VH-VL binders against p40593. Designs and how they scored, part 34

Target 1, 148 residues: p40593
Amino acid sequence: MIHPLIQRLTTTLGYPLLDADGLDRQVRTQPFSVLFFAGDPQRFPEALDVAVILPELVKAFPQLAPALIAGADEARLQGRYGFSVWPSLVFLAGERYLGCLSRVLDWGEYLERIPAILAGENEDLPRIPVLSPESGTPSCSPMETSES
Key: E = the ipSAE of ESMFold2; O = the ipSAE of OpenDDE; V2 = 0.75 times the mean of E and O plus 0.25 times the DockQ between their complexes.

## First folded at step 21 (VH-VL; framework fv_concizumab)

Design aa3 (at its last look DockQ between E and O 0.29; V2 from the best seeds 0.00; counts 0 for: pae E 3.0 > 2)
Fold by ESMFold2, look of step 21:
Structure aa3 (fold): chain C 148 residues (1-148), chain A 120 residues (1-120), chain B 112 residues (1-112)
Amino acid sequence: as target 1 above (148 residues)
Amino acid sequence: EVQLVESGGGLVKPGGSLRLSCAASGFTFSSYYMSWVRQTPEKRLEWVAEISGSGGSWYFPDSVKGRFTISRDNAKNSLYLQMNSLRAEDTAVYYCAKEWRSGKYYFDYWGQGTTVTVSS
Amino acid sequence: DIVMTQTPLSLSVTPGQPASISCKSSQSLLWSDGKTYLNWYLQKPGQSPQLLIYEVSNLFSGVPDRFSGSGSGTDFTLKISRVEAEDVGVYYCMQSIRWPYTFGGGTKVEIK
């Protein structure tokens, strides 16, 4: 069930696979984190593309401590960060939510958007989206949502 | 009754390796984070490794990172510590320790310990 | 790393008299969840450490009520209202707010 490209992140590259308790430990210790919510690759096939790209993102942004979120805990933790589209990369400064990037993006777009997300570290960013009306902005790009 | 029994300690030369084991019983092993904590000859306690219930994440202080590996076999209710490139400062009694419960970051049960001596 | 400093290094106490142990941390142990991650352990002679007090002041199951803990921020105290022979051993404070978890250097309690 776990696709080899996603499994490689934990088994070969040594990225932690966090449950809720593990995430609490990570945010207490790491100055910056990028959390990969892969979802089910059969339902969300772009997760495989993000799994290939994520190690290169970490090389480009070495302050980020990467982690995978355990599949059983994804829905619970998704509510904590308020994103609605899989796959997602969630960016934190300590426990503070900085932003997220959903689906797969072009490499150049990651290089543009990640610094903007990290620059917001010192801003008072909401942990839950401020706007939540029917047409409100989702917590992550793109605008399309997979929630029903 | 919770029981944790360590084994695998002994005398080893600097640069050598040892594998410690901890046999667990009396609780649902796979539900709990487990740690190794060592006590030096000076009686100081040092946390050295932690592993999640699934075994999917693990953590080390810088003093042992890259030299120690923690693992678990939930089918055998067993916790392991693989220690490589051992140094004199790794000489200690090594305890297997259980977390109390989710969100409670402290150890409610400890094993009896197994002694590791690193010397020429 | 958060440094945990215990005082005194040792105590010699007449049976039935109170004892007090101080633990100071180099950083606040209060987390944003409102909890303070300071714990106390006792290691009796020839035994493994055992949990006495968690989160500053909560007695672990089976621990006698002559033990109490107090403090906040960086300054914490363990008290034994009337020391008994079974209380002999080394007491350690521990922070578990973040990795690496660290312990105080220990306070040895003996009976006169």
Scores: ipSAE 0.349, ipTM 0.733, lowest interface PAE 3.0, mean pLDDT 86
Fold by OpenDDE, look of step 21:
Structure aa3 (fold): chain C 148 residues (1-148), chain A 120 residues (1-120), chain B 112 residues (1-112)
Amino acid sequence: as target 1 above (148 residues)
Amino acid sequence: EVQLVESGGGLVKPGGSLRLSCAASGFTFSSYYMSWVRQTPEKRLEWVAEISGSGGSWYFPDSVKGRFTISRDNAKNSLYLQMNSLRAEDTAVYYCAKEWRSGKYYFDYWGQGTTVTVSS
Amino acid sequence: DIVMTQTPLSLSVTPGQPASISCKSSQSLLWSDGKTYLNWYLQKPGQSPQLLIYEVSNLFSGVPDRFSGSGSGTDFTLKISRVEAEDVGVYYCMQSIRWPYTFGGGTKVEIK
């Protein structure tokens, strides 16, 4: 069950909930995005703090389109952005990765770091190629046991 | 043949709630994004909600955020719009609209619509 | 939000004569995939909207070839080469490049 504070973002504040297909639409339709990868709030209690902070960040930076990543797709979509710490806020300019802020930060740190992220100072971050799903089926060729 | 049939429209007071339904047939419902689009009395068309085929993603304009919820039951080929805290400006004909194909962002089929009137 | 502006608001056409409707967007509708996310709908009297043209110039299935779409960036045109009685209704342009999706105010086409 989604924690009420996290659920409030989608149900009360009307933030998009994004699966993989939803993410593709988000990056196409929004100039700037902030994606909330909450994780499990039982494992990562700071997710609840970020869930409270995120609406205030969106007010401070109205150019950011907020979205919540669907829990079933978090692990898959995490691999696209390469963060390892939960929770994470991932910042995008369209499809372009700008950066991430992981864990809960002080309000002053968000106000300092977000402008720099949005200014594209991290242009040198390698575009992780969207691996097209086609290539990854390892053909497990059955070993022909040559019965000699 | 693709069919979309809306229901649940009616007269409500300001601050009231209403739930719209759309029954879909003639296509693999779960494979397509669905939207609600309303037409005002002035004949303006307004997009009001979108949901992914799986129901795992949804989107709203600012005009209805926090008041409307979109959902689907793929087993029943049904789309829903829960409307809370209704306002006079929500008065419209509400259409269920199907996207043409996955990853196509236009509506190939529309229902006949259901009328919602918000009045004191 | 992207503002869609249609002109004229209404058009009265003699049967067999051509018609032209303009749609302007406040921002470019060209995306990085090379597609332009402009669509045209017709709402006939007493009916729901129906798709006519998608992605500027592609006729939807069953739409007569007397309809055509053109344009790029922010300026688009719907043309009817020979208006027929069945073409009466309100035409809407729509952008789908950005949320929220937005429609033009409509152009009413009538027969003289």
Scores: ipSAE 0.320, ipTM 0.789, lowest interface PAE 2.0, mean pLDDT 89
ESMFold2 (binder alone), look of step 21: mean pLDDT 93; pTM 0.951

Design aa4 (at its last look DockQ between E and O 0.28; V2 from the best seeds 0.00; counts 0 for: pae E 3.5 > 2)
Fold by OpenDDE, look of step 21:
Structure aa4 (fold): chain C 148 residues (1-148), chain A 120 residues (1-120), chain B 112 residues (1-112)
Amino acid sequence: as target 1 above (148 residues)
Amino acid sequence: EVQLVESGGGLVKPGGSLRLSCAASGFTFSSYYMSWVRQTPEKRLEWVAEISGSGGSWYFPDSVKGRFTISRDNAKNSLYLQMNSLRAEDTAVYYCAKEFRSGKYYFDYWGQGTTVTVSS
Amino acid sequence: DIVMTQTPLSLSVTPGQPASISCKSSQSLLWSDGKTYLNWYLQKPGQSPQLLIYEVSNRFSGVPDRFSGSGSGTDFTLKISRVEAEDVGVYYCMQDIRWPYTFGGGTKVEIK
């Protein structure tokens, strides 16, 4: 079950809940996005703090379109942006990755870092190549049991 | 044959609530995105909600955000629209619409619609 | 939001004559995948909308060959080569490139 504080973002505040197809539409729709990768709040209690902070960030930076990543798609979409820490806020300009803020930060730190992220100062972050789905079929070569 | 049958429309007062249902048949319901589209008395078409096949993703326009909830029961081949805090401008015929396939968001089939009237 | 503008608002056509409907978007409907996210619907009198054309020029299943879609970027056209009595109704263009999905105001086609 999604924690009530996280669920409130989608049900009460009307933030999109994004799967992979939803993310594609989000980046086509919105000039700037902030994607909330909450993770499991039992494993990462700070996710609940970020869920409370995110609406206030959106008020402070109204150019940001917020969205929640669907839990079933978090692991898959995490691989696209290369963060390793939960929770994470991922910032995008259309399809372009701008940066990530992981864990819960102090309010002042969000106000300091977000403008720099939105200004594109992190343009040199390596575009993690979207692994084309083609390569991952491990050919399990059947071991020919040589019956001697 | 694909069939979509809406129900739950009616007359409600401003600030009231209503729940719409759509019964789907003739296709693998859980494999497709579903939407609600309304038609105003002026015959304008407005998209109002979308949900993924699994029900794990959904989307709304700003006009209904925070007031409407979309859900589905794939075991019952049913789509739902919970409408809260209804307004006069929500008066419309509400259509259940099937999206063509994953990654294609146009509507290939529509229900007959159910009428919602919000009037004091 | 993307504004979809249809012209004309209404069209009265003699049976067997051609018809043309224009749809203009406020923004390009071409995406980086090379697809153009424009669709056409027909709502016949007393019926629900039905899909006619998807992705500018593709006829939906069961749609007669007399219907054709064309255009690019922001300018699109639906053509009916020979209007029949069964073609009476309101035609809508729709974009699905961005949320919210938006429709044109409709074009009413009538027979003279």
Scores: ipSAE 0.413, ipTM 0.811, lowest interface PAE 1.6, mean pLDDT 90
Fold by ESMFold2, look of step 21:
Structure aa4 (fold): chain C 148 residues (1-148), chain A 120 residues (1-120), chain B 112 residues (1-112)
Amino acid sequence: as target 1 above (148 residues)
Amino acid sequence: EVQLVESGGGLVKPGGSLRLSCAASGFTFSSYYMSWVRQTPEKRLEWVAEISGSGGSWYFPDSVKGRFTISRDNAKNSLYLQMNSLRAEDTAVYYCAKEFRSGKYYFDYWGQGTTVTVSS
Amino acid sequence: DIVMTQTPLSLSVTPGQPASISCKSSQSLLWSDGKTYLNWYLQKPGQSPQLLIYEVSNRFSGVPDRFSGSGSGTDFTLKISRVEAEDVGVYYCMQDIRWPYTFGGGTKVEIK
């Protein structure tokens, strides 16, 4: 039931498979994380393409600690990071959300967008959350196509 | 009643290997993170390994990373610690410990321990 | 790594008298969720460690109310209001805010 390409990430490459408690440990320990929300590959077949690409992204950006999110906890965590499209890669500095990239992108787009995400070009959030409204996360989707 | 029983300790020469086992009962084993914690002859407690309930996530302190491997068999309610390239500083009583879930990581139940001596 | 320092190293106490143990961490144990990740364990002679107090001040199930914990940030205290014979052993503080989890060096409590 787990597709072999996704299973290879955990069994061969050693990427952890995190539930909600494991994510709490990850964010407290790792300076930077990339979290792979694969979803159901039957519904979201692009997850397999991202599973192939993710190890190469980690080689290109070795400060990132990769991890997969367990399917049972994806819904609980999806609302926290504000993405609505699978698959998604969520980028964190400690527990601080930096941004996300949804679906499969061209390699050049990853190389352009990930450095901007890691540099913190997104708005910095307070270290301690305050009760305020937040809108969606436009960095999870591909750049707009309304301009040429 | 939660019970954890370690085995596999013994005397080993530096550079040698041992495999520790922990038999668990009295709780749903696969639902809980498990750890190994060791106690040195000086009575210092040192956490040395952690594994997720599914077995898909693990972590080690730098002192044992690359030398120790943690695994579990949820069908047999068993936790394992493979210890390679052993050194004198690995001499300790090794405890199997159950972690509390739901955002709490403290060790609520411990086994009785198994002794590992690395000498000669 | 977060260093946990306990004082004193040992206590010899007359039964019925109070005892106080200090634990200091090298970094704050307060996380952004508002919780403080400091726990206390007791290891009685010939036994494995047992959980005594979690999250600074919460007694684990079955722990007598003569045990109390307090503190914040980096400075923590365990108090035993009236020490009994069953309380002898080595007390350890422990942080579980992040990997690697670390313990204090221990405080041995004996009855005179």
Scores: ipSAE 0.259, ipTM 0.668, lowest interface PAE 3.5, mean pLDDT 85
ESMFold2 (binder alone), look of step 21: mean pLDDT 93; pTM 0.950

Design aa5 (at its last look DockQ between E and O 0.27; V2 from the best seeds 0.00; counts 0 for: pae E 3.8 > 2)
Fold by OpenDDE, look of step 21:
Structure aa5 (fold): chain C 148 residues (1-148), chain A 120 residues (1-120), chain B 112 residues (1-112)
Amino acid sequence: as target 1 above (148 residues)
Amino acid sequence: EVQLVESGGGLVKPGGSLRLSCAASGFTFSSYYMSWVRQTPEKRLEWVAEISGSGGSWYFPDSVKGRFTISRDNAKNSLYLQMNSLRAEDTAVYYCAKEFRSGKYYFDYWGQGTTVTVSS
Amino acid sequence: DIVMTQTPLSLSVTPGQPASISCKSSQSLLWTDGKTYLNWYLQKPGQSPQLLIYEVSNRFSGVPDRFSGSGSGTDFTLKISRVEAEDVGVYYCMQSIRWPYTFGGGTKVEIK
């Protein structure tokens, strides 16, 4: 069950919930995005703090389109951005990765770091290619049982 | 043949709630994004909600965020729009609209619409 | 939001004469995939909107050859080579490059 503070972002504040297909649509339609990878709040209690802070960040930086990553897709989509710490806020310019802020930070740190992230000072971050899902049809080659 | 049939429209007071339904047929419902689009009395078209094929993603314009919820039941080939805290400016004909194909961000089929009137 | 501006607001056409409708967007509708996310809809009297043209110039299935779409970036045109009685209605352009998706104000086409 999604924690009420996290659920409030989608149900009350109307932030999009993104699966893999939703993320592709988000990066196409929004000039700047902040993606919230909450994780499990039981494992990562700081996710609840970030869930409270995120709406205030969006007010401070109105160019950011916020979105919540769907829990079932978090592990898959984490691999696209290469962060290892939960929770994480991932910043994008369209499809371009700008940076990540993990755990809960002080408000002053968000106000200092976000402008630098949005200014693209991290231009040298490798564009992780959007791996098109290879339709790996598993060629189940039938094992020819050689009847000896 | 693709068919979309809206229902659940009616007269409501400001601050009231209404739930719209759309019954879909003639295509693999779960494979397509679905949207609600409304037409005002002035004949202006406004996009109001979108949902992914799986139902795992949804999107709203600022005009309806926090008031409207979109959902789907793929087993029933049904799309829903829960509208809360209704306002006079929400008065419109509400259309269910199908996305053309996966990765095509336009609507190929529209329902006949259902009328929502918000009036004191 | 991307503002879509249509001109004219209304057009009265003699049957068999050509018609032209302009749609202008406040931002480019060209995306990095090389596609331009501009579509045209027709709403006939008493009917729901129907798709005419997608991605600037592609006719939807069943749309007559007398309809054509053109343009690039921010400036688009829908043309009807010979207006017929069945072409009466309100035409809308739509952008789908950005959320929210936005429509033009419509152009009413009538027969003289």
Scores: ipSAE 0.432, ipTM 0.819, lowest interface PAE 1.4, mean pLDDT 90
Fold by ESMFold2, look of step 21:
Structure aa5 (fold): chain C 148 residues (1-148), chain A 120 residues (1-120), chain B 112 residues (1-112)
Amino acid sequence: as target 1 above (148 residues)
Amino acid sequence: EVQLVESGGGLVKPGGSLRLSCAASGFTFSSYYMSWVRQTPEKRLEWVAEISGSGGSWYFPDSVKGRFTISRDNAKNSLYLQMNSLRAEDTAVYYCAKEFRSGKYYFDYWGQGTTVTVSS
Amino acid sequence: DIVMTQTPLSLSVTPGQPASISCKSSQSLLWTDGKTYLNWYLQKPGQSPQLLIYEVSNRFSGVPDRFSGSGSGTDFTLKISRVEAEDVGVYYCMQSIRWPYTFGGGTKVEIK
């Protein structure tokens, strides 16, 4: 929690900031979760746009329990889900990985993709968290890549 | 040695408020989840609240959700429970409890407790 | 919520005799990490609870080896091989697999 728009999610909106233990407890309790991996907004400025959009996504999909991932743990937890691009939203059913959406998308794209993710249309997902990015886990990388 | 000392209990009327404190020593306080657990006059144990090491995550059972707030001050090695809108059913001895770290979810050390009595 | 049921509610034991306490949960306490999140606590008279056994069968530091735990799934047992005077008190099982954490109703162990 460094940028005011990111900080607002935890301090004003009350979204939990999860470390690895918190994530473990979250998935045991919540039927569905959306995890926000914001990264460093200086390097990944789209994180600020996602931070503005995330509360509206939760309104549109009220079954999702939102949470932010602690910056100190982002790299470790990122490897568990196999995405390589920041920012990312990771979707879970309990402990089961459903899919992720990286960077900022158009609102219409969220409305199209999130229902498919929640319906379980991402087959062949691991049932337990994968701790190694070299395990061939799915990535949310967009078709084009960039660094900033 | 791990030591947890609760304070702030007392007599309060229904609808009132109390703030409990727990002073911790003998371990790296900020590294551990902490909980409040209460024991009713009938000797039932009830988990009441949990907070992450950073203080960024917290959880409550439905019986106290919206009325209780848990917080911590890692610089002072202190855990707090703010209890509002107290009811007779909240009468109990309140313990602070230390959890073990990652992968081991149990209360390994408990304080001596502080008594909260809610009566008219 | 996971309901934890202990039996018996009380035991009167002659010193040196064994004691056995049952704890049953309304749901499995086995998680996908292969661990079973069932713990046992003892509250001696006038004291706070103290951890005896974690994850079904592991004795906490300083707990005598006359205490042992067993079980799986939803059915668990705490045994005291030879009850001593210092073992009197109320024993509680607890599940820590998910929120809200819940305790059994307690089993009071007394010496005859």
Scores: ipSAE 0.250, ipTM 0.669, lowest interface PAE 3.8, mean pLDDT 85
ESMFold2 (binder alone), look of step 21: mean pLDDT 93; pTM 0.951

Design aa6 (at its last look DockQ between E and O 0.32; V2 from the best seeds 0.00; counts 0 for: pae E 3.1 > 2)
Fold by ESMFold2, look of step 21:
Structure aa6 (fold): chain C 148 residues (1-148), chain A 120 residues (1-120), chain B 112 residues (1-112)
Amino acid sequence: as target 1 above (148 residues)
Amino acid sequence: EVQLVESGGGLVKPGGSLRLSCAASGFTFSSYYMSWVRQTPEKRLEWVAEISGSGTSWYFPDSVKGRFTISRDNAKNSLYLQMNSLRAEDTAVYYCAKEFRSGKYYFDYWGQGTTVTVSS
Amino acid sequence: DIVMTQTPLSLSVTPGQPASISCKSSQSLLWSDGKTYLNWYLQKPGQSPQLLIYEVSNRFSGVPDRFSGSGSGTDFTLKISRVEAEDVGVYYCMQSIRWPYTFGGGTKVEIK
């Protein structure tokens, strides 16, 4: 069964629940997306905390179009974005991967890291990336901001 | 032969609710996305809702989001549209439509339609 | 939303003569996969819409070869090389590149 807090996102708040074809249409439609990979809340209970905070994140960053990923497609899409830990939030500009945040973070950390992730956006937007040896591996682990 | 038969239309007052059904046959129902498309009295076609073959993914335009829900019962080969908080602009002939296949995003067969009239 | 504009609104054709219908989109329908997501439907009198052409120029199964589609980007054309009585009805273009899917306003084709 789907936990009520996660179900509320799709049923009450109207966030789309995406399979692979739905994701294709989401990235064609939305300038920026945040994709929620909840996993199994019984194994990954932090997914419930992220489900509660996600609407507040969208309110704080209203350019982001939220969506959930259908459980049957999570493994296929997880490999595309290279995260290995649930829950995860994946950030896109159109079809271009910007970054991800795994597990639940403190509110202040979301406010610090999300703008940095979004700042990687520019006018030359690619479609959703496919990981390759030359492209490097995107990371959802804590992102250090380097002073240069 | 692909066959789609809609039912459940009728006259309803603004703010009311209706549930439309679509009985499908002649193809492997669970393998295909299904949509609801409506045709207004002015003959304009408007896409209204879409649902994945498994029934676990669904999508709506802003005009009906939060008021309409789409579902399917693959054991009964049936598609449903629950319409709540109906408005005069929802008056239309409602068609169920079969999507060709994933990745093509167009409708290859449509039912005969059921009429919804929202009026005082 | 992508606005789809069809012209003309209506046309009357002498049997056996060609017909041409224009469809323009407010945004390009070409996607990075190299496909252009423009489709054409015919609604004959008293019937539901039926698919004629998908992805600009591909005739759907069973559609006569007198129907052809062309165009790119934002400008598209449906041609009927020799109009027959069975071709009467309303023709709609439709974009499926992104949500919401949108249709043109329709072009009514009649026989003189």
Scores: ipSAE 0.384, ipTM 0.753, lowest interface PAE 3.1, mean pLDDT 87
Fold by OpenDDE, look of step 21:
Structure aa6 (fold): chain C 148 residues (1-148), chain A 120 residues (1-120), chain B 112 residues (1-112)
Amino acid sequence: as target 1 above (148 residues)
Amino acid sequence: EVQLVESGGGLVKPGGSLRLSCAASGFTFSSYYMSWVRQTPEKRLEWVAEISGSGTSWYFPDSVKGRFTISRDNAKNSLYLQMNSLRAEDTAVYYCAKEFRSGKYYFDYWGQGTTVTVSS
Amino acid sequence: DIVMTQTPLSLSVTPGQPASISCKSSQSLLWSDGKTYLNWYLQKPGQSPQLLIYEVSNRFSGVPDRFSGSGSGTDFTLKISRVEAEDVGVYYCMQSIRWPYTFGGGTKVEIK
């Protein structure tokens, strides 16, 4: 069951809940995104603090389109951005990765770090290839049992 | 043949709630994004909600965020729009619309619409 | 939000004559995949909107060849080579490159 504080982001504040297809749509439609990878709040209690802070960050940086990553897709999408600490806020310019802020930070640290992340012309950050849905069917080639 | 049939429209007071339904047939419902689009009395078209095929992703414009919820029941081939805290400016014909396919961001089929009137 | 501006607001056409509708977007509708996310819809009197053209110039299934779409970036045109009585209605352009999806104000086409 999704924790009420996290659920409030989607149900009350109307933040998109993103699966893999939703993420591809988000990066296409939004100039700047902040993706919330909450994780399990029982394992990572700081996720609840970030869930409270995120709406205030969005007010401070109105150019950011917020979204929540769907729990079933968190592990898969984490691999795309390479963070290892939960919770994480991932910042994007369209499809381009800008940076990540993990755990809960002080408010002053968010105000200092976010402008630097958004201004980062990290031209050299690899364009994360939009995985076209076509590549994912593992052709389980049936092993032809050669009856000798 | 693709069919979309909206229902649940009616007259409501400001601050009231209404739930719209769309019954889909003629295609694999769970494989497609669905949207709600409304048409105002002035005949302006406004996108109001989108949901993924799985129902795990959804999107709203700022005009309806926090007031509207979109959901689907793929077992029933049904799309829903829960509308809370209704306003006079929400008065419109509400259409359910099917997206063509994954990676194609246009509506290929529309329902006949259901009328929502918000008035004191 | 991306503003979609259609011109003219209304057009009265003699049957068999051509018609042209302009749609302008406040931002480019070209994406990095090389696609341009502009679509055209027709709403006939008493009906729901129906898809005519997708991605600037592609006719939807069953749409007559007298309909054509063109344009790039921010400037788009829908043309009807020979207007027929069945073409009466309101035409809408739509962008789907950015949330929220937005429509033009519509162009009413009538027969003289």
Scores: ipSAE 0.196, ipTM 0.753, lowest interface PAE 2.3, mean pLDDT 89
ESMFold2 (binder alone), look of step 21: mean pLDDT 93; pTM 0.953

